# VHH binders against q9ft69r177to353, part 10

Target 1, 177 residues: q9ft69r177to353
Amino acid sequence: LSTWVAHKDCLVLAATGSGKSLCFQIPALLTGKVVVVISPLISLMHDQCLKLSRHKVSACFLGSGQLDNCIEEKAMQGMYQIIYVCPETVVRLIKPLQKLAKTHGIALFAIDEAHCVSKWGHDFRPHYRKLSVLRENFCASNLEFLEYDVPIMALTATATVNVQEDILESLHLSKET
Below, E stands for the ipSAE of ESMFold2; O stands for the ipSAE of OpenDDE; V2 stands for 0.75 times the mean of E and O plus 0.25 times the DockQ between their complexes.

## First folded at step 5 (VHH)

Design B6S (framework vhh_7uia_1)
Fold by ESMFold2-Fast, scan of step 5:
Structure B6S (fold): chain B 177 residues (1-177), chain A 121 residues (1-121)
Amino acid sequence: as target 1 above (177 residues)
Amino acid sequence: QLQLVETGGGLVKPGGSLRLSCVVSGFTFSHYAMAWVRQAPGKELEWVSSISDSGSRTYYEDSVKGRFTISTDNAKNTLYLQMSSLKPEDTAVYYCARYSRDWGYTSFDYWGQGTQVTVSS
């Protein structure tokens, strides 16, 4: 199960292969804005796009493994409801994403496999710690065109208390309800 | 008349090699990117490897990098997956698939029937 609250960050415990894709589809559908999903694995992003395309949801993945040389431009022009991207690539795309937020809107940054942020987790990835730039660059206090902060949803199948605390601190997630 | 037909699957011991072939008809590789996708028993479809329409770019799932090689032979209208250092975890039905250009190469519009690969001692 997942929880989503407008203008608020959340940490969600959700098993891989469960109905977590609804966490991404519902905000995109309700707002008409783009949902950006950060994922560590190209194969996982590709598999999710295949699953979503069967349900006629406009989705793409960005990064190595993408065969469409124009996909990055198309995505940044708002052609896809859900954009899957690896941490390395999303950090590089901050400025185009700010333009996307201004023109079409970004409903949510969803950080899948969020335990990757923690060196105490079973799959630590250094680039996940750089994802704090999302809060730094997509807050209403820094960008005149944003009415409120872009929410951040962190998802992980399992996490100890230490890993959960590391996720909240490293990604600058709100602790208030 | 558009067909994708896989062959080359079978039983192989861990550490062994197999070459899968996919003969296509009704289109050419110069206009379409291709992929290999697998499904292990009780699991979801898993993308394995892709090759661009020019054949100049190839991509692999991390667990198969260095062990699998995707290639095309335009003269034979055949897509290959050369598999080496096979592991029990590679046991699956392997499908060749043609990318749909409409969705920016995020989905497939045609699939083969699949070929079974079993890695067991």
Scores: ipSAE 0.013, ipTM 0.399, lowest interface PAE 7.5, mean pLDDT 80

Design B6Y (framework vhh_7uia_1)
Fold by ESMFold2-Fast, scan of step 5:
Structure B6Y (fold): chain B 177 residues (1-177), chain A 121 residues (1-121)
Amino acid sequence: as target 1 above (177 residues)
Amino acid sequence: QLQLVETGGGLVKPGGSLRLSCVVSGFTFSHYAMAWVRQAPGKELEWVSSISDSGYRTYYEDSVKGRFTISTDNAKNTLYLQMSSLKPEDTAVYYCARYSRDWGYTSFDYWGQGTQVTVSS
């Protein structure tokens, strides 16, 4: 229903079918930098990659179910404009992603289905809470080659007050007034 | 020359079984991963199952896991989808598709014409 932006981060409250893929395509195309999308299920990532390939956007997914044994290496070498990853996989890839940010740049970390971080929802996923490492490891104060913190966009179709607060606190999103 | 031809679709009752076949020509499974993709009436394309070029790794969409089995027969150049415990929600046009090597197995470069599967009581 609404979008609010705090400094460089944002929480997007968007219903299903709201054109979420455009939120990933535009930053990648405008900056020439990589967009990393954290998603809960491999089948959803695969379907999104199929949609993007119809529009000539280079995209891949990483994690279980990937048939290309070299895709992780290719992705970390900047071969794809949009990289879909499960939370478990992105936590493992922090150091390769820091190198990617230095060599090619990361425009955005997009956390899809961000309500999964909240214990107040039926679709709670514990690995989503570990995504706070993205802010911790991609801020300009900790990495000299970054001129600003890599923006984090959290997207969810559902957000009660408890869920919204849990998202902001668990992911360490900036909340400027 | 390069062609994918599906067969085996039809009308079946809930709880029934059906086997889809896809005969390929112009390439071999040793060089390409394959998939089954479906489209239900009024819905978008949905990935169903994939099999690696070695035939040893298989992957399934959650709703079909344990009910569907993907396999290849290299001697017959045929990809199969064995479907069991069919549900009304499995009603769709099923497409055989070949993964594009250029996109790291995230998209398809060739498709069959599709085979209609209807599950109704």
Scores: ipSAE 0.013, ipTM 0.360, lowest interface PAE 8.2, mean pLDDT 78

Design B7K (framework vhh_7uia_1)
Fold by ESMFold2-Fast, scan of step 5:
Structure B7K (fold): chain B 177 residues (1-177), chain A 121 residues (1-121)
Amino acid sequence: as target 1 above (177 residues)
Amino acid sequence: QLQLVETGGGLVKPGGSLRLSCVVSGFTFSHYAMAWVRQAPGKELEWVSSISDSGGKTYYEDSVKGRFTISTDNAKNTLYLQMSSLKPEDTAVYYCARYSRDWGYTSFDYWGQGTQVTVSS
């Protein structure tokens, strides 16, 4: 796992179960701001929330598997330190998330299983390619109250050079020197 | 006193079926969403299925869709998991759990003791 760096995009190569939750907990704890995690499966989001709750970190997931009809409103009011959301749902929540960024702050967008954005990967998912809206809608030039672009962290267990390049390009991540 | 008591686990061959039951006491069953969660030996907890307090909404982990059915009987304060076409990968301790409202229905505040399901030839 790479060390988390504020205000900087990164691509993290991390094996499944390799302590990915620290990549989300540390930014939330250090900044007091919300971390939004995009994940492809409701079951994976639920399992991660169970792990976080054992460490007393407030977390929720948003999507069709959520039984609380008010959960999206509570999340957008800053009640959770870490918000798990599927790609389909995050696209429709752009405006509420902009308000959350203004009122509480968003420290990081973490895109889990980022290989899903790539047609060269084993598990291509079309909705992942729509996640470029995160950069488009959470940059300092677009939102006057932001001092800098909200960082984006892409995480994947395996990626060839072609998959890595597609991730960086499709998600509009900043290239490192 | 809040209590969740599970029964119905056992040894079954691949392709077999089991019905798990969880009898609830000490709270109003119909006011809470419920779930089944499993843990295979040496693995982490894995969410299996959820049901709303009204019983009108059910959700399943992808690998069990079409094979498992979650249901409730409010008159008996009982949660069920009907398991069909069982696979060796389904071998785990199965827990009945009550959703916590504090964590936005992402975690549980009360758990059953667990019931062992072993799928082996």
Scores: ipSAE 0.012, ipTM 0.369, lowest interface PAE 8.0, mean pLDDT 78

Design B8I (framework vhh_7uia_1; at its last look DockQ between E and O 0.74; V2 from the best seeds 0.00; counts 0 for: pae E 8.8 > 2)
Fold by ESMFold2, look of step 6:
Structure B8I (fold): chain B 177 residues (1-177), chain A 121 residues (1-121)
Amino acid sequence: as target 1 above (177 residues)
Amino acid sequence: QLQLVETGGGLVKPGGSLRLSCVVSGFTFSHYAMAWVRQAPGKELEWVSSISDSGGRIYYEDSVKGRFTISTDNAKNTLYLQMSSLKPEDTAVYYCARYSRDWGYTSFDYWGQGTQVTVSS
């Protein structure tokens, strides 16, 4: 397991089934703030919500697989502790998420399957390249109500050094010392 | 008594077709969104497709898009999954599931027993 820890950002390298998702679920439960999780597939978001429902954790997903037109509004009003979104949807929702950060707080952004940002990874997805906007739009220099930047946690099962470096560069994350 | 019963599974060669049926009873079928979820041998559950309570919104997992079609027949209280161009990786037990209205269509409150689909030469 390799974990990036610098300026509250981190890169988590953990095998599937090793409890990788707990790295972002526990902060939501302990802080009472919202955690936003970016995931590449509707099926992955569905699977995570299935697991959380069994543990009585309020969670939703937003994106093309969501059947409830009202769920996005409810999520932005703070109804859910964990919000799963696909990468194209989170980019559209930057402004509502800034409001959510002001009213309820966002504990962190978790970018699951972060290797999808890299053309050298086994599952490149171009929409992941756009996620650098999270750093720019949720930093203390841009949002006066923030005392510190909202942390970005990137998570992947395995990644070569080249893929790890591509993740850090593409998402504008700090390098650990 | 609330019940979901899947049928239509079986053994099919690659490239073949099957239609799964889920007959429901014990609730007003048209008031709930429904889904198909599958589990391959030794793997976790995987969402396949969803259809809204009105039938107006339909979604598919990327790997089945263009090959599978979800539909309903309200007169028969039946949910369908038409599967075509089947591949060995589609081999799984397929479940129908009813979305909970309380959870913004992110969890399921009732499941069927499942029907086995095997795609092999």
Scores: ipSAE 0.011, ipTM 0.328, lowest interface PAE 8.8, mean pLDDT 75
Fold by OpenDDE, look of step 6:
Structure B8I (fold): chain B 177 residues (1-177), chain A 121 residues (1-121)
Amino acid sequence: as target 1 above (177 residues)
Amino acid sequence: QLQLVETGGGLVKPGGSLRLSCVVSGFTFSHYAMAWVRQAPGKELEWVSSISDSGGRIYYEDSVKGRFTISTDNAKNTLYLQMSSLKPEDTAVYYCARYSRDWGYTSFDYWGQGTQVTVSS
């Protein structure tokens, strides 16, 4: 959280069940800006949305498995505090997300299960290798309305040194991470 | 009064089958998307399967794909979950739930009381 407050990228290593989700949920609650969470599985996104709804936090998920086609439009209009997105959906949403960042503000990009970027990990997912588009398209150098780069938080429960390096490199996170 | 009532749970051996039913009342069944969720002891609530109001869209959790089948009978106002090749890890209380339109089909507004499914040798 301290790193997020400083508007810096960070890698969070936390065990399963440790409450790591709070790390990216709190920014949404504090700032009133949207947090976008990349998650690998529909089931995880469902579970998280359900959990958040119980706490009166508005959340949705975008991608395959969504029953309502209007949710994406509503999400891009800032109607949800937390937006879960599959990695394969992120690429096509870059422009809409930039608009969201301008009109409503994005507090954080959270990449959950970040170890999926690495072939050294136990759950490699090719689409995670494309998530560098976040750092590339949401920086102050590319978007004039941004005072600072939108922070990226990578989260994983398990990461060897090799996996950590892969995460930092693949996602183009700041060297200060 | 809106009500969801689950039945069909019980004790079954690994590899066995169960069919859960959820009878709904107080609303037009065919106008709402429905879901099955489950909660194992000491674990968080887990989404299992969902079906759109028309039945045209069906989704499953990866762990139950190929083993579970969600379906509806509009005439009976009943949601079903056919479970086959059951495993011990499927042990949980199973709930039927109605998707909330207000929440954009991301959460549920009504739940049943749940039915216990126990898979054990």
Scores: ipSAE 0.530, ipTM 0.780, lowest interface PAE 0.9, mean pLDDT 92
Fold by ESMFold2-Fast, scan of step 5:
Structure B8I (fold): chain B 177 residues (1-177), chain A 121 residues (1-121)
Amino acid sequence: as target 1 above (177 residues)
Amino acid sequence: QLQLVETGGGLVKPGGSLRLSCVVSGFTFSHYAMAWVRQAPGKELEWVSSISDSGGRIYYEDSVKGRFTISTDNAKNTLYLQMSSLKPEDTAVYYCARYSRDWGYTSFDYWGQGTQVTVSS
């Protein structure tokens, strides 16, 4: 497990199975605030919800494959400690997420499989590049929503220097100064 | 009284087909969403497919799309998984599971005992 931090943002290089999920689960449990996890695959989100339910952690996933027509509304009302969401869905939910940050608090945006932003890595996914809107809308330096200063954590199992740099640039994460 | 019982597993060659059945008792089958979940040797639980209580919404894990078909027969209180074009990587114990209505389809409250599917030449 390796980390790199600037401001409240960080890039985590975590081998698969090394406790990567604890990097976002622990903030939710310690703060009582919501953690939003961006994930590329519905099956991965569903699998994570199944694992968390065994540990009595309230978690849900949003987007395609969800059987509960009310789950998005419930999630935005603070009913879940951890919300898994695909990139295209989180972009659509920026304004409800700002309200959630104000009413319940958002402890962290965790961008799982962050190498998906990079054309130089395996498994490039175009919608991942739109995730820069999280920093644009949930940063203290942003004039529109200064009160919603939410840290962003990017996680990936492996990445070359080029992929790491692409992650930092595409997600607008600050380099350490 | 409340139970889910899977049948239909077995040994099959690559490219073959199997039909799994899950017979439910002790609750009103049509009032619950259901799922198939599998666990391969040495791996974590993996969601395979889900079907809503009405049968109107069906979802599949990407690796099984076009090969597996989930369905229900409310008169028989039975959930099915029709598997075709089976691959060695489909080898796993397959579980029938009932979604918890209390937590909005984010967890299962009842599971079957599992049925072994082995895809080998």
Scores: ipSAE 0.101, ipTM 0.543, lowest interface PAE 5.3, mean pLDDT 79
ESMFold2 (binder alone), look of step 6: mean pLDDT 84; pTM 0.859

Design C10I (framework vhh_7uia_1)
Fold by ESMFold2-Fast, scan of step 5:
Structure C10I (fold): chain B 177 residues (1-177), chain A 121 residues (1-121)
Amino acid sequence: as target 1 above (177 residues)
Amino acid sequence: QLQLVETGGGLVKPGGSLRLSCVVSGFTFSHYAMAWVRQAPGKELEWVSSISDSGGRTYYEDSVKGRFTISTDNAKNTLYLQMSSLKPEDTAVYYCARYSRDWGYISFDYWGQGTQVTVSS
């Protein structure tokens, strides 16, 4: 894995099929805080939760494919170390996530398949561009109980300069420089 | 004894159809959401489809939408997967799985032994 860092934020270049779950498990284990992973596909989130459950890591996914309506409430109460969520769902959960950050802590927001924010990349998805709200709503200047901004990790398999620039600008990672 | 037993797998030509069945015993079937999960040769486990405990809500992996139908018969304690328009990419061992209530339907606590589906001419 290759990593580029802007203060607490980073861009990770990861090949298709790489062991991405370690990028999420390690921060959760080291801090004891929640890791929130934004992912574009319900099936991908379900597969990741299945994989993590075999390693005894508490994980859940939130979105239209979730069968238990109580999972969202349990997740916001800190019952899961890793929360997978689609972009449209995370936007409506900003206020519960702010409470979670105060009560249990959020170690990082990981934006998987970050190339989806870019019209220059494969599988452009408009809702990815709304993820800039994560920086605006989880910075130390806006929340008194935070000592530092909640880090954002963007992961992508593409290495083109256009895609990288669009990721940094659209997700507001460059604001930290 | 809690058991999930799959049947209905086999060899089928592209464009064909198969119906998988999973008969469960040892628990109250209508109290649990169920899923079908598959594993293609040399690949990781892939979630295929889920159904709520009432049978009223169903969900599918994108590649099988419109081709596969999940259903339950609570009176017979049986979960079904009707597969149509089968493709070579559907070749896999198919597992019946019960969602765990301990962690709110994100993981499975019981699995069948699997049934082989091979799509080849």
Scores: ipSAE 0.005, ipTM 0.287, lowest interface PAE 11.0, mean pLDDT 76

Design C10L (framework vhh_7uia_1)
Fold by ESMFold2-Fast, scan of step 5:
Structure C10L (fold): chain B 177 residues (1-177), chain A 121 residues (1-121)
Amino acid sequence: as target 1 above (177 residues)
Amino acid sequence: QLQLVETGGGLVKPGGSLRLSCVVSGFTFSHYAMAWVRQAPGKELEWVSSISDSGGRTYYEDSVKGRFTISTDNAKNTLYLQMSSLKPEDTAVYYCARYSRDWGYLSFDYWGQGTQVTVSS
């Protein structure tokens, strides 16, 4: 929470079954800005959205644009406090997300299962390495209306030193000052 | 060729235990998140538990937390559900399901045939 509030990137080691949803809820509720959560487990994202809606937190999930473009359009118009999205879809939505950052603000990009970026990890996924575009496209040097780069929070249940280093390097995360 | 085959169902008394197994073939098991979904007589489908493709994250419906454990054995291409402290309300057909990666809503793209679990005196 303090690292996020300071507009700094962070890597969080979170055990399986831990209460991770507060990491996303609190920034959204505190700032009134959107939190974007990238995750490979789409069904879990759906379940989290249902739980969050019961607790007065507006949330949605985005998958194939062919299934429901109305949800995607509403999300890009700032109708949801938390947006769950898979890596492939978030890469496709860079331009709409830049507009969202200008109109409503993006408080945080949270990358769940971040070990997927590492060839040293147990579940390497090539599309996770494309998530470096988040830093490239949401930095203050590229977007005049930002005072600071949009923070990136990487979360993983398990990471050796090699996996941790690969996460930081591959996602272009900034170290704490 | 793509198949999900459940085994391990049966009749058990309240408080008993059962282990369900789902053997999969025709796809790379470790690339997919998996779930157990059940349907009680005359009721709608109910999600029970899910596990990430890495096996590193597990999630449970509130009514089964602390009683059921989901796990995978990637070497055997097998998904398990260890059920303990079974209640009559757990009586249902249990389905093994594979999560779809192409969706805008929660969906499963492949299902097993189901295995009957009956909890009765």
Scores: ipSAE 0.005, ipTM 0.117, lowest interface PAE 12.5, mean pLDDT 74

Design C10M (framework vhh_7uia_1)
Fold by ESMFold2-Fast, scan of step 5:
Structure C10M (fold): chain B 177 residues (1-177), chain A 121 residues (1-121)
Amino acid sequence: as target 1 above (177 residues)
Amino acid sequence: QLQLVETGGGLVKPGGSLRLSCVVSGFTFSHYAMAWVRQAPGKELEWVSSISDSGGRTYYEDSVKGRFTISTDNAKNTLYLQMSSLKPEDTAVYYCARYSRDWGYMSFDYWGQGTQVTVSS
């Protein structure tokens, strides 16, 4: 199942095949702002965008598998409601994303397959640990045009306590209920 | 009228090969990126492979990398998927699809009717 709270981070334990796309669609539709989804796999991003296009939600992906060199520029100009991006690419795009937050607004950073941050998990990916820069760089205290911190939603299937703790600590998410 | 017509599917044994063809009509083939998408029995649509409008860039799902090759013949307005080392897990209906330029090259605006590939002994 999904949970989403404005101005606060959350960790969502979602089974494989649950309705994850609604976690991204609803914030985008309700706020009119962009939702940025960090995902480790190009194929997973493709599959999600195929589902979203059926519902007339504008979406794109940014990463090594992208066929159009102009998509990154279009995305940073606010042409897409949902932007899927690989971890290494989002780290490179911090400054353009800050401009996007100022011009159109960013409603949410969603980190899919968040167990990838944990060395105790089955699919550790080093670039996931760099995603702490999202909290560090999208703080209302550092960006005067933000009315609040951009919330971060971490999503993963069933995870051990150690993996859950790694997710919260590595991504600088709130640990309090 | 815009049409994408797939052929080349069939029954093949594990380890075998098939070449799928998609003949397109009603639009300028070289102006669009194209993809192969499959749907296995009881499962959702899965992206398999993509090729740029120039034919110069190709991308593959990890599970088919090294086994499948996507290519185009602009003179024949035909998209191909050369499949080798086929596995039972490759059993699916394979669709030829045209990328929508309006939806950031992540969605498709036209699809073929599909061609069945069955990998079984």
Scores: ipSAE 0.012, ipTM 0.345, lowest interface PAE 8.2, mean pLDDT 78

Design C10V (framework vhh_7uia_1)
Fold by ESMFold2-Fast, scan of step 5:
Structure C10V (fold): chain B 177 residues (1-177), chain A 121 residues (1-121)
Amino acid sequence: as target 1 above (177 residues)
Amino acid sequence: QLQLVETGGGLVKPGGSLRLSCVVSGFTFSHYAMAWVRQAPGKELEWVSSISDSGGRTYYEDSVKGRFTISTDNAKNTLYLQMSSLKPEDTAVYYCARYSRDWGYVSFDYWGQGTQVTVSS
């Protein structure tokens, strides 16, 4: 992985199979706080939860295809260390996530396949553009900076300079100056 | 004066062992989680292992589990990576890195200069 440092946020360039999935697992395990992973594929989220279960890490996914109608409520109560969620669902859950950040703490928002935000990228997905709401709603610290000022990690396998700039601009990631 | 200084790299044969050391100065070592990260020639940075600020929790990349051991000595302000059963694929520059508390342990704010490990076949 290559890391581009921008204040509290970062853009990570990581080749497929480079241990990219562990970039968000480690913060959950080290802090005891929740990590929220935004992913475009429901099936991928399901497979990741199964793999994490084998490693004794509590994880769930939220969105279409979830068979347990109580999972969302349990997740917002802090019962899972890692929460996988699609962009549409995370936008809907902003207020419950603010409560989760206040009570249990959120260590990280990880935006997987971040190139999906760029029209110059291969897999442009319009809903990724709405993820700027994470910075808008979690940039201010009301009590302690660790409660509300949640870092955002954008991850992608490979990105040109133009795609990298689109990611930073579209997601409103801070720049180190 | 804040520094991370790696030593212990070198040339070894496949199946051999090396112990890397990272001596830190300029900060209270026990207040930070630490990591080992490597970069093979022409490849991306790869996370290898992490240890919590208490030293009680350790994590490893799947390809090194059972072969590498991360540990700390708070009295010596030193981070270690004990490497065993080395493979040619382990050839890389190894960096010790300090997790940023500002980043919730998702990124590193300070890095060592790196130490070269070469596993020759």
Scores: ipSAE 0.005, ipTM 0.154, lowest interface PAE 14.7, mean pLDDT 73

Design C11A (framework vhh_7uia_1)
Fold by ESMFold2-Fast, scan of step 5:
Structure C11A (fold): chain B 177 residues (1-177), chain A 121 residues (1-121)
Amino acid sequence: as target 1 above (177 residues)
Amino acid sequence: QLQLVETGGGLVKPGGSLRLSCVVSGFTFSHYAMAWVRQAPGKELEWVSSISDSGGRTYYEDSVKGRFTISTDNAKNTLYLQMSSLKPEDTAVYYCARYSRDWGYTAFDYWGQGTQVTVSS
């Protein structure tokens, strides 16, 4: 795994299954704050939650595949250290997430499989491009108080320049250079 | 006391069908969501399908949608996985599992022993 850091944001190059769960687990454990992970597939979110439960890290996933009718309310009340969510669902939950940031704190938004924002990538997904709303709604400059200034971490297995540039631009992440 | 016992695995040809059964005991079956999880040789555990405690909602991994059907028979305390149009990549040990309510149905607290499904000509 390689990391590219710009201000409070970062781009991480990490192969699938390379132990990237530590990128989510460690911030949650160190800060006591919630980590929100955006992922494209319900099966990927479920598999990650299974891994985390073996280490006694409380996690949930939100989306059409969830069996608990109360899960969104419980998650927004800070009951889970790591919340996995698909792009369309996180866009719908912006207001509850702002309340969560005030009450419990959000340590970071991690955008897994970030190559999905790129038209140059092999798995382009239109809803990923809507994730710019995270920067728009969780940046201190958009609020009178510093309570929601949340870093964004983008993770991808690809290293192509065009894909990396598209990720930074589409998600409104800062460039270090 | 609390047990999940699986049957129905075996060798099947590509395009064939197989029905897995999981008989549960020691808890009220209808109070828990249940799942099928598989593990192919050299791979991690992979979620396959889930069914709600009411039996009214079912979910599937994308690669098995339209081919697999999860169901329950509460009177028999049995969870089923009907598999059709089987492919070599479906070869795995299949586990039935009970969802833990503690972590929002994202983890399992009890597992069956597993049953081997091999899809080969």
Scores: ipSAE 0.012, ipTM 0.335, lowest interface PAE 8.7, mean pLDDT 75

Design C11D (framework vhh_7uia_1)
Fold by ESMFold2-Fast, scan of step 5:
Structure C11D (fold): chain B 177 residues (1-177), chain A 121 residues (1-121)
Amino acid sequence: as target 1 above (177 residues)
Amino acid sequence: QLQLVETGGGLVKPGGSLRLSCVVSGFTFSHYAMAWVRQAPGKELEWVSSISDSGGRTYYEDSVKGRFTISTDNAKNTLYLQMSSLKPEDTAVYYCARYSRDWGYTDFDYWGQGTQVTVSS
């Protein structure tokens, strides 16, 4: 977990059902900044929010499954430590997220089920390939108020060499250590 | 006193149907979104379905879409879950839960006692 502290990107291999949620909770708790988690399914986001609430971590999810029309606005105003969001929705929210990064800070973009970016896998999802806009729009060269690029953490249960390479290339993750 | 009381659970054969009911008291039912959450033996809590405070929006976990229907009767302060085409995998304790407005509908602040649903031959 030293890579995100150094403001560096990382790829995490973590089995389904492992303690992956700690990867999101620790950065949020240590920095006081917002962690944004990109997830493919509303049911996965609901289940994670249930777990996080038990540990007194403020979390919300954004997408077509959200019951409260005001949650997106509250989230963009920094009311939640962890924001779960679908790929389609995060692409739409780039400008509000840039304001959030300026006012409250974004500690991490975590891309869960990152194998979905790969055409070499069963779960390929076209919207995952658009997540390259996160690096493009949250780098220090584009936003003068950032001291460092917002780190990107890609998480997946299993990945062959081809899938790993596709993840790194498609999400524009840094190879620097 | 705030209460959520579930009824309607039981033993049913695969392919069968059950209707769960949750009668609420002690709060204005129509001001809160509600959910059904289940826990299968030896597993974690799993969200099943949600309904908005108006009843106009419903959401389902993918494995239950087309088989389960969530609904409300505001006049009776009752939340329902109509379950059809039941599978052994649906065996769980089913909880009625109220969404917390303080947590932006991401978590639940009150739960019923639960009702057991067993799908077995």
Scores: ipSAE 0.005, ipTM 0.329, lowest interface PAE 10.2, mean pLDDT 78

